# Designs tried in a protein design chat: VHH binders against q84jc2. Part 96

Target 1, 232 residues: q84jc2
Amino acid sequence: MSKMRNLVEEKFLEFYESWVIQLELYLHQLLIAHNNNTMSETELRHLISKLTTHHKAYYTAKWAAIREDVLAFFGSVWLNPLENACSWLTGWKPSMVFRMVDRLRKSRVVLVEAQVKKLEELRVKTKFDEQKIEREMERYQVAMADRKMVELARLGCHVGGESVMVVEAAVRGLSMGLEKMVKAADCVRLKTLKGILDILTPPQCVEFLAAAATFQVQLRRWGNRRHYVTHS

## First folded at step 7 (VHH)

Design g72 (framework vhh_7z1x_3)
Fold by ESMFold2-Fast, scan of step 7:
Structure g72 (fold): chain B 232 residues (1-232), chain A 124 residues (1-124)
Amino acid sequence: as target 1 above (232 residues)
Amino acid sequence: QVQLVETGGGLVQPGGSLRLSCTASGFTFDDYAMNWVRQAPGKGLEWLSAISSSGGYTSYADSVKGRFTISRDNAKNTLYLQMNSLQPDDTAVYFCAKETDLWSEYYTSSFDYWGQGTQVTVSS
């Protein structure tokens, strides 16, 4: 028997590898812009727009893929084990970005009082939205131990067309529930990202996006070099 | 004022082909995934195909995989569905549907906006 990947896994792997290559190119542009004080506001806004368009391309592709197979996104084959270990509901944890903003604040990012207040309000809302999704996931997991689900699992051990159809319908229902939760989590991610970009100035946006892309790219590189020897 | 208008339906014989078009207005077309959905007489809605905002990723229901091809032209705000090897069971009203708003405060399992539909009838 050959160990074959699902067709959705193979297709999304090809998409994701190309998407990451383009992200690395944008990261290079962000780092140049961050170190260049002569770039106009229009040029910086154009670069920020390229990054937001790139992230939208990812999420619209992901949503198209999960309609076929949402389970492909739980323990994704296009992510290495380190990337998978750092995931929360098939992606980055939304509140994590505020720790990145805090780290940038200690560098060269000068935030005015109004920005600090708006970022704090956004952090509170993001944490609230995360907790709501976590409660929904807990309810989903509890439902797996429900009497009805236990009965469906028992039926799956029997040979017969009718029991097979009942089990298939149940599995389809489970996948639809997961799809809804993944979409909810992605909406929180995108609202958080947009919220931060709306609060920050264009130079601050470039610094933030550069930090985010650097972390994503480096995490992938570290995970791909599982036996990398570091001399400290 | 979001509008989705489907065209290209009609009567065809089994084994025939049709190309459906959906013209979008009232929103930034290239920011959203688009879908094709159908409803056969006496049946519920069946999702058929999705395409990412850039067109870089497509997905299909098993019932149409290999026979139907989804595509888009963002410059024309138009979505397409090329339907080949049509079967009597493909008889349905076909709808263009916009994926739920990624920036929405509330998520849904359904689409944000639907067109009026175009009738496809496959009959010998």
Scores: ipSAE 0.544, ipTM 0.809, lowest interface PAE 1.8, mean pLDDT 84

Design g8 (framework vhh_7z1x_3)
Fold by ESMFold2-Fast, scan of step 7:
Structure g8 (fold): chain B 232 residues (1-232), chain A 125 residues (1-125)
Amino acid sequence: as target 1 above (232 residues)
Amino acid sequence: QVQLVETGGGLVQPGGSLRLSCTASGFTFDDYAMNWVRQAPGKGLEWLSAISSSGGYTSYADSVKGRFTISRDNAKNTLYLQMNSLQPDDTAVYFCAKEYDLWSEEYTGSSFDYWGQGTQVTVSS
């Protein structure tokens, strides 16, 4: 029922707000680590592990939530309009992460040629996986339109319990298809993130994670401050 | 060598309570979501509840909302299901199930990658 659907939205909103607050705390730790070269490799690996665990916590929570209501993630109430406008299949677009990696080329912690080659190979594979999902999304959208039209036509001709059951079955089918697609997209996101972290050294990982977290936090702040200031 | 072992099943009266436990080994328990699934005699599998890796988020099937509570103790590598207000329709084999490895494996559309052997719950007077 619609009230149970709203409870999922409220529950995930509470989770997400807490998750973002902790992300901001980790971001400050990442920025300190990046500007302080006295941290040991063990300390850097520990910090990277905290961020990795934090992102895993997000995706495991998201997957638990989409089992109950995947539609809550399309036009999410816990995201502002700018964040929603920048979403690709309920999250960040995997290939966008390489824009954050490009920032490392201008860092004092320089990428070696072997890393550059591996990152390029990962970028190509990520774009291929992304395009495959986009093709599936297009097929799904066509199927959704056809299915919705057929169900609306059927519903218009019947007013009994059988009509309700047909609509419920169709809605379950649509939700299962969306859930599968969102999970496939999230797997590409996580494999891309893992691949980058596996290629980079601990100092480079810290810089990369700091750049990614900074972008996420600033996008949220810009969207929440939907006001412009003009300068001469 | 992933192993999931369920305990706590048994015979209980309608309206009664049971607490199921699932002990995990062979993987980093606190990196994965965990699930409870059941199968009634002659029926298919029914997903009941999920818990995020940290325990910070939980979800439930409509059939068990308000009656069942999922929880975990990551220090003990143990998953729990507290079942209250049990009904005859809750009679089933209850399985602990590990979520797919999102970091290492290609998504194939499968729901879970490892299951326990199950524990029998019978609700009867």
Scores: ipSAE 0.700, ipTM 0.876, lowest interface PAE 1.1, mean pLDDT 85

Design g9 (framework vhh_7z1x_3)
Fold by ESMFold2-Fast, scan of step 7:
Structure g9 (fold): chain B 232 residues (1-232), chain A 125 residues (1-125)
Amino acid sequence: as target 1 above (232 residues)
Amino acid sequence: QVQLVETGGGLVQPGGSLRLSCTASGFTFDDYAMNWVRQAPGKGLEWLSAISSSGGYTSYADSVKGRFTISRDNAKNTLYLQMNSLQPDDTAVYFCAKEYDLWSETYTGSSFDYWGQGTQVTVSS
């Protein structure tokens, strides 16, 4: 760990806090829209577009940050322990959002049979994509325990110019592998989110986005309350 | 059709400065992260800097940190790289590169989905 690595954590912490504040403002707008039957389809689509743009801003910032330090996203300092405990490959588990969609089935906004079928097809595809990534992560973890990695770890016990360069090259390779897996996971997240929004009507999209944002905000508040007791 | 055009390269003395520009067309510029990468003679591609869609987050390779500044003007569909304290080792072809469409069905595993033609920067006395 270098001082330059801590700058990524500080910089992304500042970005994330600002991003969450804006998310809470958008959540407020989503809740107003959900309770207001007078908003036009055009107005609802505009609000949905604001949320999708906001999520794009997060992922474009995240991908910029992981190019400098992907490890900052494993056990992130800008997340409380509860948020970190709920993370799957540096973010939400894609299939988790279908639990929120299932809750919509029993709400005021009733899903039609054609939507239910398309959502189930998307759920199956999402779980399949998750399993592919989990297999890649397993292969990565197995490779970490092979004879080559053990030998590189031993080499790291020695101080010297060429030894340092060999170890640094290996660590860079490991980080590149993690970066690829994080990007693959984020692509599954965004494809799943887009897929859901494409299937739902604008009022259903507003209700779904409101539920997702509410869960994210409440999980943060819940974790911060428990974290406050133990964190000095 | 996606198009990225880099300008602003040239010959500069060690310790000098250059500002590169990249004009984008054929896509919604303010929806995507943008990157600067370079290729020095006889070497592979080196990522230099990234900027988020809004410009709210920037990142830099250690080799250029403190010397280069990435910025964007979404109203003009233009990406910039301000290069200061240039050294002979900065001699390279500089490319702007568009990040993947995160809403797209396809992730190819390569670093970027589109590159410009590049602009030559030569740092020599």
Scores: ipSAE 0.632, ipTM 0.853, lowest interface PAE 1.4, mean pLDDT 85

Design i1 (framework vhh_8fcz_2)
Fold by ESMFold2-Fast, scan of step 7:
Structure i1 (fold): chain B 232 residues (1-232), chain A 125 residues (1-125)
Amino acid sequence: as target 1 above (232 residues)
Amino acid sequence: QVQLVESGGGLVQPGGSLRLSCAASGFTFSDYAMNWVRQPPGKGLEWVSGISGSGGSTTYADSVEGRFTIIRDNDKKMVYLQMTSLKTEDTAVYYCARPSYKLWYDTGSEYFDYEGQGTQVTVSS
């Protein structure tokens, strides 16, 4: 259903634009909270909860959309070319967030030795999970390139109803494999985010989430400008 | 040269209403989300409300949800905060703020490029 596929892209574009606008508003709240030493732990935890709920809403919408059309997430129409160029398996590369944690150390994040150790353990685990997914992607690419799949694609050119159905089944099978891989990558992203938030104190979580949101919002703004990108 | 000028503060009784205004200049107003933040006596800055550049999306601190409404008029380059059912806890200097986006490169303590001079709101009997 070509209309259904077009509708997935249009619907997710509308969702994503609204989601990013709301993320920017939450970012402003995080930036103010970061400089307010009179906020209670309960107030900070509530703000952190708003952000984690917002990110979970993104993955809920994404997983519904990839079930319908996973290929929409490769070269996404709701992302500008710069955002698309920076994507790793349809999203941010999980290990990249540790660079954000490192930048926060220079501001207000005073990490104790126990936190540094746990963050390093999480960084190593995250890189291991990334490599595992990259190996799965390699196996997927090999399966896609095998001669049997090529032959099934050729069969589609000699189109009778039965041949069309066989080709469609093969294409759907490949899409399901890619869908599972994207979801596995998203699970690593969510585990990495949760792991960092579990290690950090509430004020440190606010700073981390602000850094992550700033990067996402700023990358989008730079890509949308197109005429100028600052180097270093 | 970013300039933000707040007005509309004053003395009001609990349960009363007040409308704050912010006049912006020196930047492409519709390209920026705008925020209201406040500083109660003896406390740090507290975020109150935000509105997207188009005005299509808003968000509020839990303490003001359902009582305050943020509005913008891009043609006039104005942001407003309509406050109803005011409480003594709403007593603060209110500031209009534009985001700075400096945290990625330079994580200094100032996260807004400019906050105006503020307008005092006092809620008392």
Scores: ipSAE 0.331, ipTM 0.720, lowest interface PAE 3.7, mean pLDDT 82

Design i10 (framework vhh_8fcz_2)
Fold by ESMFold2-Fast, scan of step 7:
Structure i10 (fold): chain B 232 residues (1-232), chain A 125 residues (1-125)
Amino acid sequence: as target 1 above (232 residues)
Amino acid sequence: QVQLVESGGGLVQPGGSLRLSCAASGFTFSDYAMNWVRQPPGKGLEWVSGISGSGGSTTYADSVEGRFTIIRDNDKKMVYLQMTSLKTEDTAVYYCARPSYKLWYLTGSEYFDVEGQGTQVTVSS
């Protein structure tokens, strides 16, 4: 089992390194496209499709990995300390993405009234879904602090076959609960991302995706640079 | 002093081949992804291809995928664009670029850390 857990972490580390490198290359393409007013709607939609496919590939790989070892995603070895500090349930906090959308309203891109209304409706729904997950996590944490769980931990200190089996069952239950919570959070992320892209025009989608990718890539670079400076 | 110098452009017939070169200096070349971008006559900048700092990952615009290959030599601080099966629509000034997402985020209008002088590619019978 320990070997399987180590292999999952190593496999996802290799995947994530490659995935982020490709994201940066797509980011460069988005930045060039953002300043090109001669691109057709078809060309822009194809670029947007490349980014959505790239993000779907991330969640496909993530969900396969969490099925095997969800705990690897809490304090992930493939993320630097800054990236880990900014995580909400193993990823970006859904409501925070609307800060990037608000930046579009202040830039050269003007949102029409119908888009503003739909974005506000999506923002409210996203915050509601986010709060629901936070309440579910609170219930999960309360269950972990339950007196029976504390008693089971104390019994495990005395080591008998029965105590070991009970502790292993409890750990499996905890992992299953966390997997459900992480997948629920990722579903809110994907629904929020799709909702925004469905509301925005292709040029606005390019600007939004560029803003999101810029934040992700820069957060990684800032965290990595600080680490090397600290160790020098 | 950070510099990018492109070369290798010229006049070529449809179906022909060219290899563009970009010489980089003044920065730790292997730490940065590099891009080829182009500006066709009467159009804005169009992204063509990108390569990661290590050279292990590449990506291409749909219009050039299968026809162009991006390569880098970190020891020589060079990035190349091997162009085959050239079409008239590939006619453009080609630039080697290292975009600055930091500048874009702060200014909203500048997104290049470094942009070269460019090299002209003309595909014509």
Scores: ipSAE 0.155, ipTM 0.630, lowest interface PAE 5.6, mean pLDDT 82

Design i11 (framework vhh_8fcz_2)
Fold by ESMFold2-Fast, scan of step 7:
Structure i11 (fold): chain B 232 residues (1-232), chain A 125 residues (1-125)
Amino acid sequence: as target 1 above (232 residues)
Amino acid sequence: QVQLVESGGGLVQPGGSLRLSCAASGFTFSDYAMNWVRQPPGKGLEWVSGISGSGGSTTYADSVEGRFTIIRDNDKKMVYLQMTSLKTEDTAVYYCARPSYKLWYLTGSEYFDHEGQGTQVTVSS
């Protein structure tokens, strides 16, 4: 009794559910590693590498899926309503991860002055890149309402032939524009994540990744539980 | 009342095998991922393996990959660690654990809201 799902949505739903379950298992590993002061730098870097590889696998799968149907990622069926409400251009808002960096300042883990400076520079650059994408999305939305698009929408009200082909070509162009924009946003996400990890020491990286994964897992659990309680 | 009871440890020769068991009670077992962690002499807690609530996903520490297998039986409320090709470096107290990310996020220092008493594994000739 829910809306029909297309093949892209079904495949990515299956992928995402498995991916989040694996993230939670990695979170357990991060939490235990954080409490182990006998772990070597090599062991910590290997664990950090597992998490970065896991996130890269997500974007590999996502970019394959958006090539087939980018619109599936706007109001995604594999996300609960809370996760969808918190999404910025089909994913997490890059600047928001600096909230996880703030967690490091509240713990016994101390950031040195050089790290604070580099993190501030990265935060400013991330916010700039984020705002640039927001302006591009705004321009895209405005273009959807211009006279050319209105004319194409009217042509779509007529039965087949060349008018249908013109409308279909315009819709494909719009989808390609959205795909480019989503990929640009994902590149900012990956650059921001990599930038933070490059600035932090391995123990700080473990704490940061644990905080980020905890937030993601808890947001999903809270949203799922609250939805069930509201509707049951 | 949540309880975790480990068993199956013992003395074994290098290259040998052991099967650890953990009996869980007092909670909806299938709703929780379960972990095996160990504490070798003179070291902190090392994460060994994890299994999702359904048993559909597993993860292993590199040091045990290919040698250990984590399995669970939700009907019996059991989680197991099948250990093969044991090495002297595997000597440790092994704990079955239910981690709490909420507790860790709030306190910064506690990772298990429930853990057992542990079972000793000694690999020596």
Scores: ipSAE 0.339, ipTM 0.737, lowest interface PAE 4.0, mean pLDDT 83

Design i12 (framework vhh_8fcz_2)
Fold by ESMFold2-Fast, scan of step 7:
Structure i12 (fold): chain B 232 residues (1-232), chain A 125 residues (1-125)
Amino acid sequence: as target 1 above (232 residues)
Amino acid sequence: QVQLVESGGGLVQPGGSLRLSCAASGFTFSDYAMNWVRQPPGKGLEWVSGISGSGGSTTYADSVEGRFTIIRDNDKKMVYLQMTSLKTEDTAVYYCARPSYELWYDTGSEYFDYEGQGTQVTVSS
């Protein structure tokens, strides 16, 4: 690495590596469950619960970490360059999961008309929430070019306690703004995931979660292979 | 060519123990998580246990938690399933499995490049 990792980055890297390994093990359970017509609804719901608990653990750890250093999540050291390139506000773009839902339309467990209607309503709502956050991020980026921020940047080039305190206050304000936006994006992610799982039957939930986890695991594998070939 | 060879199955009384072995070849063994899956008579494949490529993480189906232990030896390219306190419900053909995500993505149902030939475990008096 060209940059020294801070404590938040080191702790979250350790957490994330363990978390993604566990996700892959859960993916294997989902793939086998998907091909087993003899599993009970209770067994399928228990497996779905394991996955939702696993995702909740991720957001619990993430929100604790961003309170300490939200900037660690922009260009994360625990993600390879391909994963970072595919990120939208420090995570997956909520509307992209509807591409996984589209795959269910071709599966053996067909979606009924009522489900299709509810999924389309959820897709529209998710896109609306995304656009609202994108406008907030645009306002944040424009504020960085504001005269006040330019003046603070100039003061940061001068030796003195006054400039140090002013710059520190400005950086704290910027971090708080980013934290608010990241949490807003994560809330849209969680609402979208919950909404999809509430609409789908347990077998469809298993197939959806398997598709989502496969994409996440495979994206990491592809990025890691390219990094190794390029930089080894 | 991916090869998985299971062994160690047999007939055992309820409460007994067996150790299943899986010999892997034809791929970089330590790069892949490995699984044990089983097919009871008249049922589909059930996931039993999984182990990460390094062996640092393991998971178990609720029905076998506390009774089965999955271990691997990357130098020998082996995966083991230590089974204790066996029940009649554990009667199945046991398979060692390496999933293929590319195959899953393309087909939506197939997920192993190669499943082993299996080893029969019968728990009966």
Scores: ipSAE 0.318, ipTM 0.721, lowest interface PAE 4.0, mean pLDDT 83
Fold by OpenDDE, second read of step 8:
Structure i12 (fold): chain B 232 residues (1-232), chain A 125 residues (1-125)
Amino acid sequence: as target 1 above (232 residues)
Amino acid sequence: QVQLVESGGGLVQPGGSLRLSCAASGFTFSDYAMNWVRQPPGKGLEWVSGISGSGGSTTYADSVEGRFTIIRDNDKKMVYLQMTSLKTEDTAVYYCARPSYELWYDTGSEYFDYEGQGTQVTVSS
């Protein structure tokens, strides 16, 4: 059955599809840069900057959209079920990227001791921040059974007039809380990403970003294939 | 094996038009976004345009926006680039590009499958 989408969902879906196309192109550039080994440090930094700018653009769009309807991101219709299943508070889990770093360490990336130490410190901090957000989210979720939710349960969706206004107000209140949590999570994501990029050399950054982009693109592809098979 | 074969390039005067074609094979075509990139003389590769797997979404570099149109035919496994109002700075070898990266968790290595020979576009008076 076809699921109805609201305007926010439709707009962001369109945005995201375009954004992912560009991400794949950047991934191509990262691979070219990584394989050729002919690019200068300046050129590599420029490429890294393009990627970071691209990611910033995503969050800019996301934050604009969540102001309109944060609930859209808790059902993210622009993602396939696999992508959604791997989502933590409407995005990637910050601590996950350290596994990518670890994988790189076992491959071509040679990290000096000082880098390793800094990465470990960042890992600890990131985990701490994640846990803090999770605790807050848990508290919020428990608190959802408040008067507003009771009102929602009591009034239902088929009540008109003043009751509709009450329901809308309740939903707005809930949305504000959720928006706060999503923003907090996004901040941790951005800080973590920045932290990693600040520790790594430009060539290492390129490899890391390529790995991250690959993961994202491949996850989407795998999820789409599985979804297609299930519905075919 | 992934194969991309570009065609349609040539010599054209400024303000002219060309249509590039790319024939794809060796993979599920509709599952992949496709891109056009170009390499100007003495310069590196630069992105030109991209199109989603379904063809429902397109994007362009600022330098070609409004002049170029990317289209795909999934039944024929073709990607096209309609170029209009061509400029001398559009002179380059044009490639159809599919970012190919085997999940690095499996192999631990980057795989860049870039097999196209490209097609030469020369814009000159």
Scores: ipSAE 0.128, ipTM 0.545, lowest interface PAE 1.7, mean pLDDT 87

Design i13 (framework vhh_8fcz_2)
Fold by ESMFold2-Fast, scan of step 7:
Structure i13 (fold): chain B 232 residues (1-232), chain A 125 residues (1-125)
Amino acid sequence: as target 1 above (232 residues)
Amino acid sequence: QVQLVESGGGLVQPGGSLRLSCAASGFTFSDYAMNWVRQPPGKGLEWVSGISGSGGSTTYADSVEGRFTIIRDNDKKMVYLQMTSLKTEDTAVYYCARPSYELWYSTGSEYFDYEGQGTQVTVSS
């Protein structure tokens, strides 16, 4: 049964490594653009569009992979232990991005009152949606534990009558529930990201995206250094 | 310590071609993405192109896409910028740059750890 999981894991690992490499290249563009006051709004909007399209590609690939094997996203082989430890339902916690937005309030590019109001409204809505998903996750974890215990008890009672098909059906049922929750969390992520970008001006979007990408790239590097560094 | 030495610049007519080179030392070259950035007279730094550590991924500024090609040779620890169909607007000092996210995190403004002096490209008749 591990063969299909290994294929999904291998394919997504290849995709994710390439995706992060491309994110880092886009980050370099954002950092230069952030420090260049001669770029036109059209040029800035095109760069922002490249980042938006890149994130959309991630969720397209993720949802295809989740449909095949959602469990691959819990303790992912393409993420280092630090990245896995920081994950909230297989990705970044939506409310975390508002900490990056808060730094823009102290930026040289001043947020106007209307933007501050809309960002606070979005923050409240994001936190509300996040809490709803957390409650659903808690209920799911209880249901998963009950189901696994029943399955283990059945296997212990019928050691000579194992049914591969029955076990596979039960695992698939658990996976479908997790898939729905992960997609719900991803929808909150995408709505939050879109909402922020819709509120911000193009220079503010560049600064926000640069901050977000820097955090993602740096977290990966910190975790990889810890994992691969050998010292005598 | 990081050392980046650029070369290959010069005076060229509009429509001409040049190949810029960057020799890297002082770090594990294949572990880092490399960038070409430029500074036109009287303007700020403009990002031109980037290439991943393996060379498997590249990206370009809209103004140079289709005209410039970035390549790297990890065995020689070199990154190159092949420039074709040069325009007057391409006139700038070109720098080879390695990102430093630790520096970005601490300063909010500095993000390239580079020791390069740059190479001048002048496109005129």
Scores: ipSAE 0.194, ipTM 0.637, lowest interface PAE 5.1, mean pLDDT 82

Design i14 (framework vhh_8fcz_2)
Fold by ESMFold2-Fast, scan of step 7:
Structure i14 (fold): chain B 232 residues (1-232), chain A 125 residues (1-125)
Amino acid sequence: as target 1 above (232 residues)
Amino acid sequence: QVQLVESGGGLVQPGGSLRLSCAASGFTFSDYAMNWVRQPPGKGLEWVSGISGSGGSTTYADSVEGRFTIIRDNDKKMVYLQMTSLKTEDTAVYYCARPSYDLWYTTGSEYFDYEGQGTQVTVSS
């Protein structure tokens, strides 16, 4: 178990460091595109496609990793303490991206009434999906404490043959439940991101993606600078 | 005091090659990704290429993919753009640019620190 956990952590650490570096390079392209009124719709859509493909690659790698060791994503070694403190079910909180959308109020490309309505509908749906997952996780944690944990604690006192198999089955069940919750949260993240991009025009998509990536990169830099600078 | 000094531009015929250089000072060079951006005559700023702080990752605009190579030397605090198979459309002033993330939720201001006059590349005749 510990051996498998260490391998998953090491592999995902290497992946994540490279993924964030590439995100920062894409952010640079987005920032130049945001300030350039001469780019065609085709060029903007191609850039947006690069970003969506990059995010899909993250979730593909994440879901492969959580199937092997979901607990690696609770207190991740590839995230600094500030990033971990800001995590909601192993990632960004879906409704928080609407703060990036609110930045578009100062955009040179103004949101039309139809877009504002669709974004508000999406925000409400996203918050509803978040609350549903939070309730499911609460029920899971209560069930873990009141049934599985008490049973597991009792069985741990008499480890031998049949008892070992029952304990192993229970631990697998707990991990599978967490995998389900993490994947549910990630599905809300992906649906929210897709929903926003489907509502926005290509220039607005570039501005939104630039704002979101800037926040992610800056949060990592703030947390890393805290560790690089002596507080003494 | 951040300084970025570009050089290596000039007049070249279509199909020719040039190597642009950027000397950086005033910051921890290896902590920052670096970019090349260009401004063609009468047009806005266009992103050309980017390289990570370590040099391990590079990205290129579709218009230059396969023709340009971005390289850095962190010991010398230099970033380079090797340009081959140059086209008349590559004519522009080229700038070396460092990203800035010190502003919280920027509202449409340029997010790059680039100083200096750039280096002129002219592809003709």
Scores: ipSAE 0.179, ipTM 0.637, lowest interface PAE 5.5, mean pLDDT 81

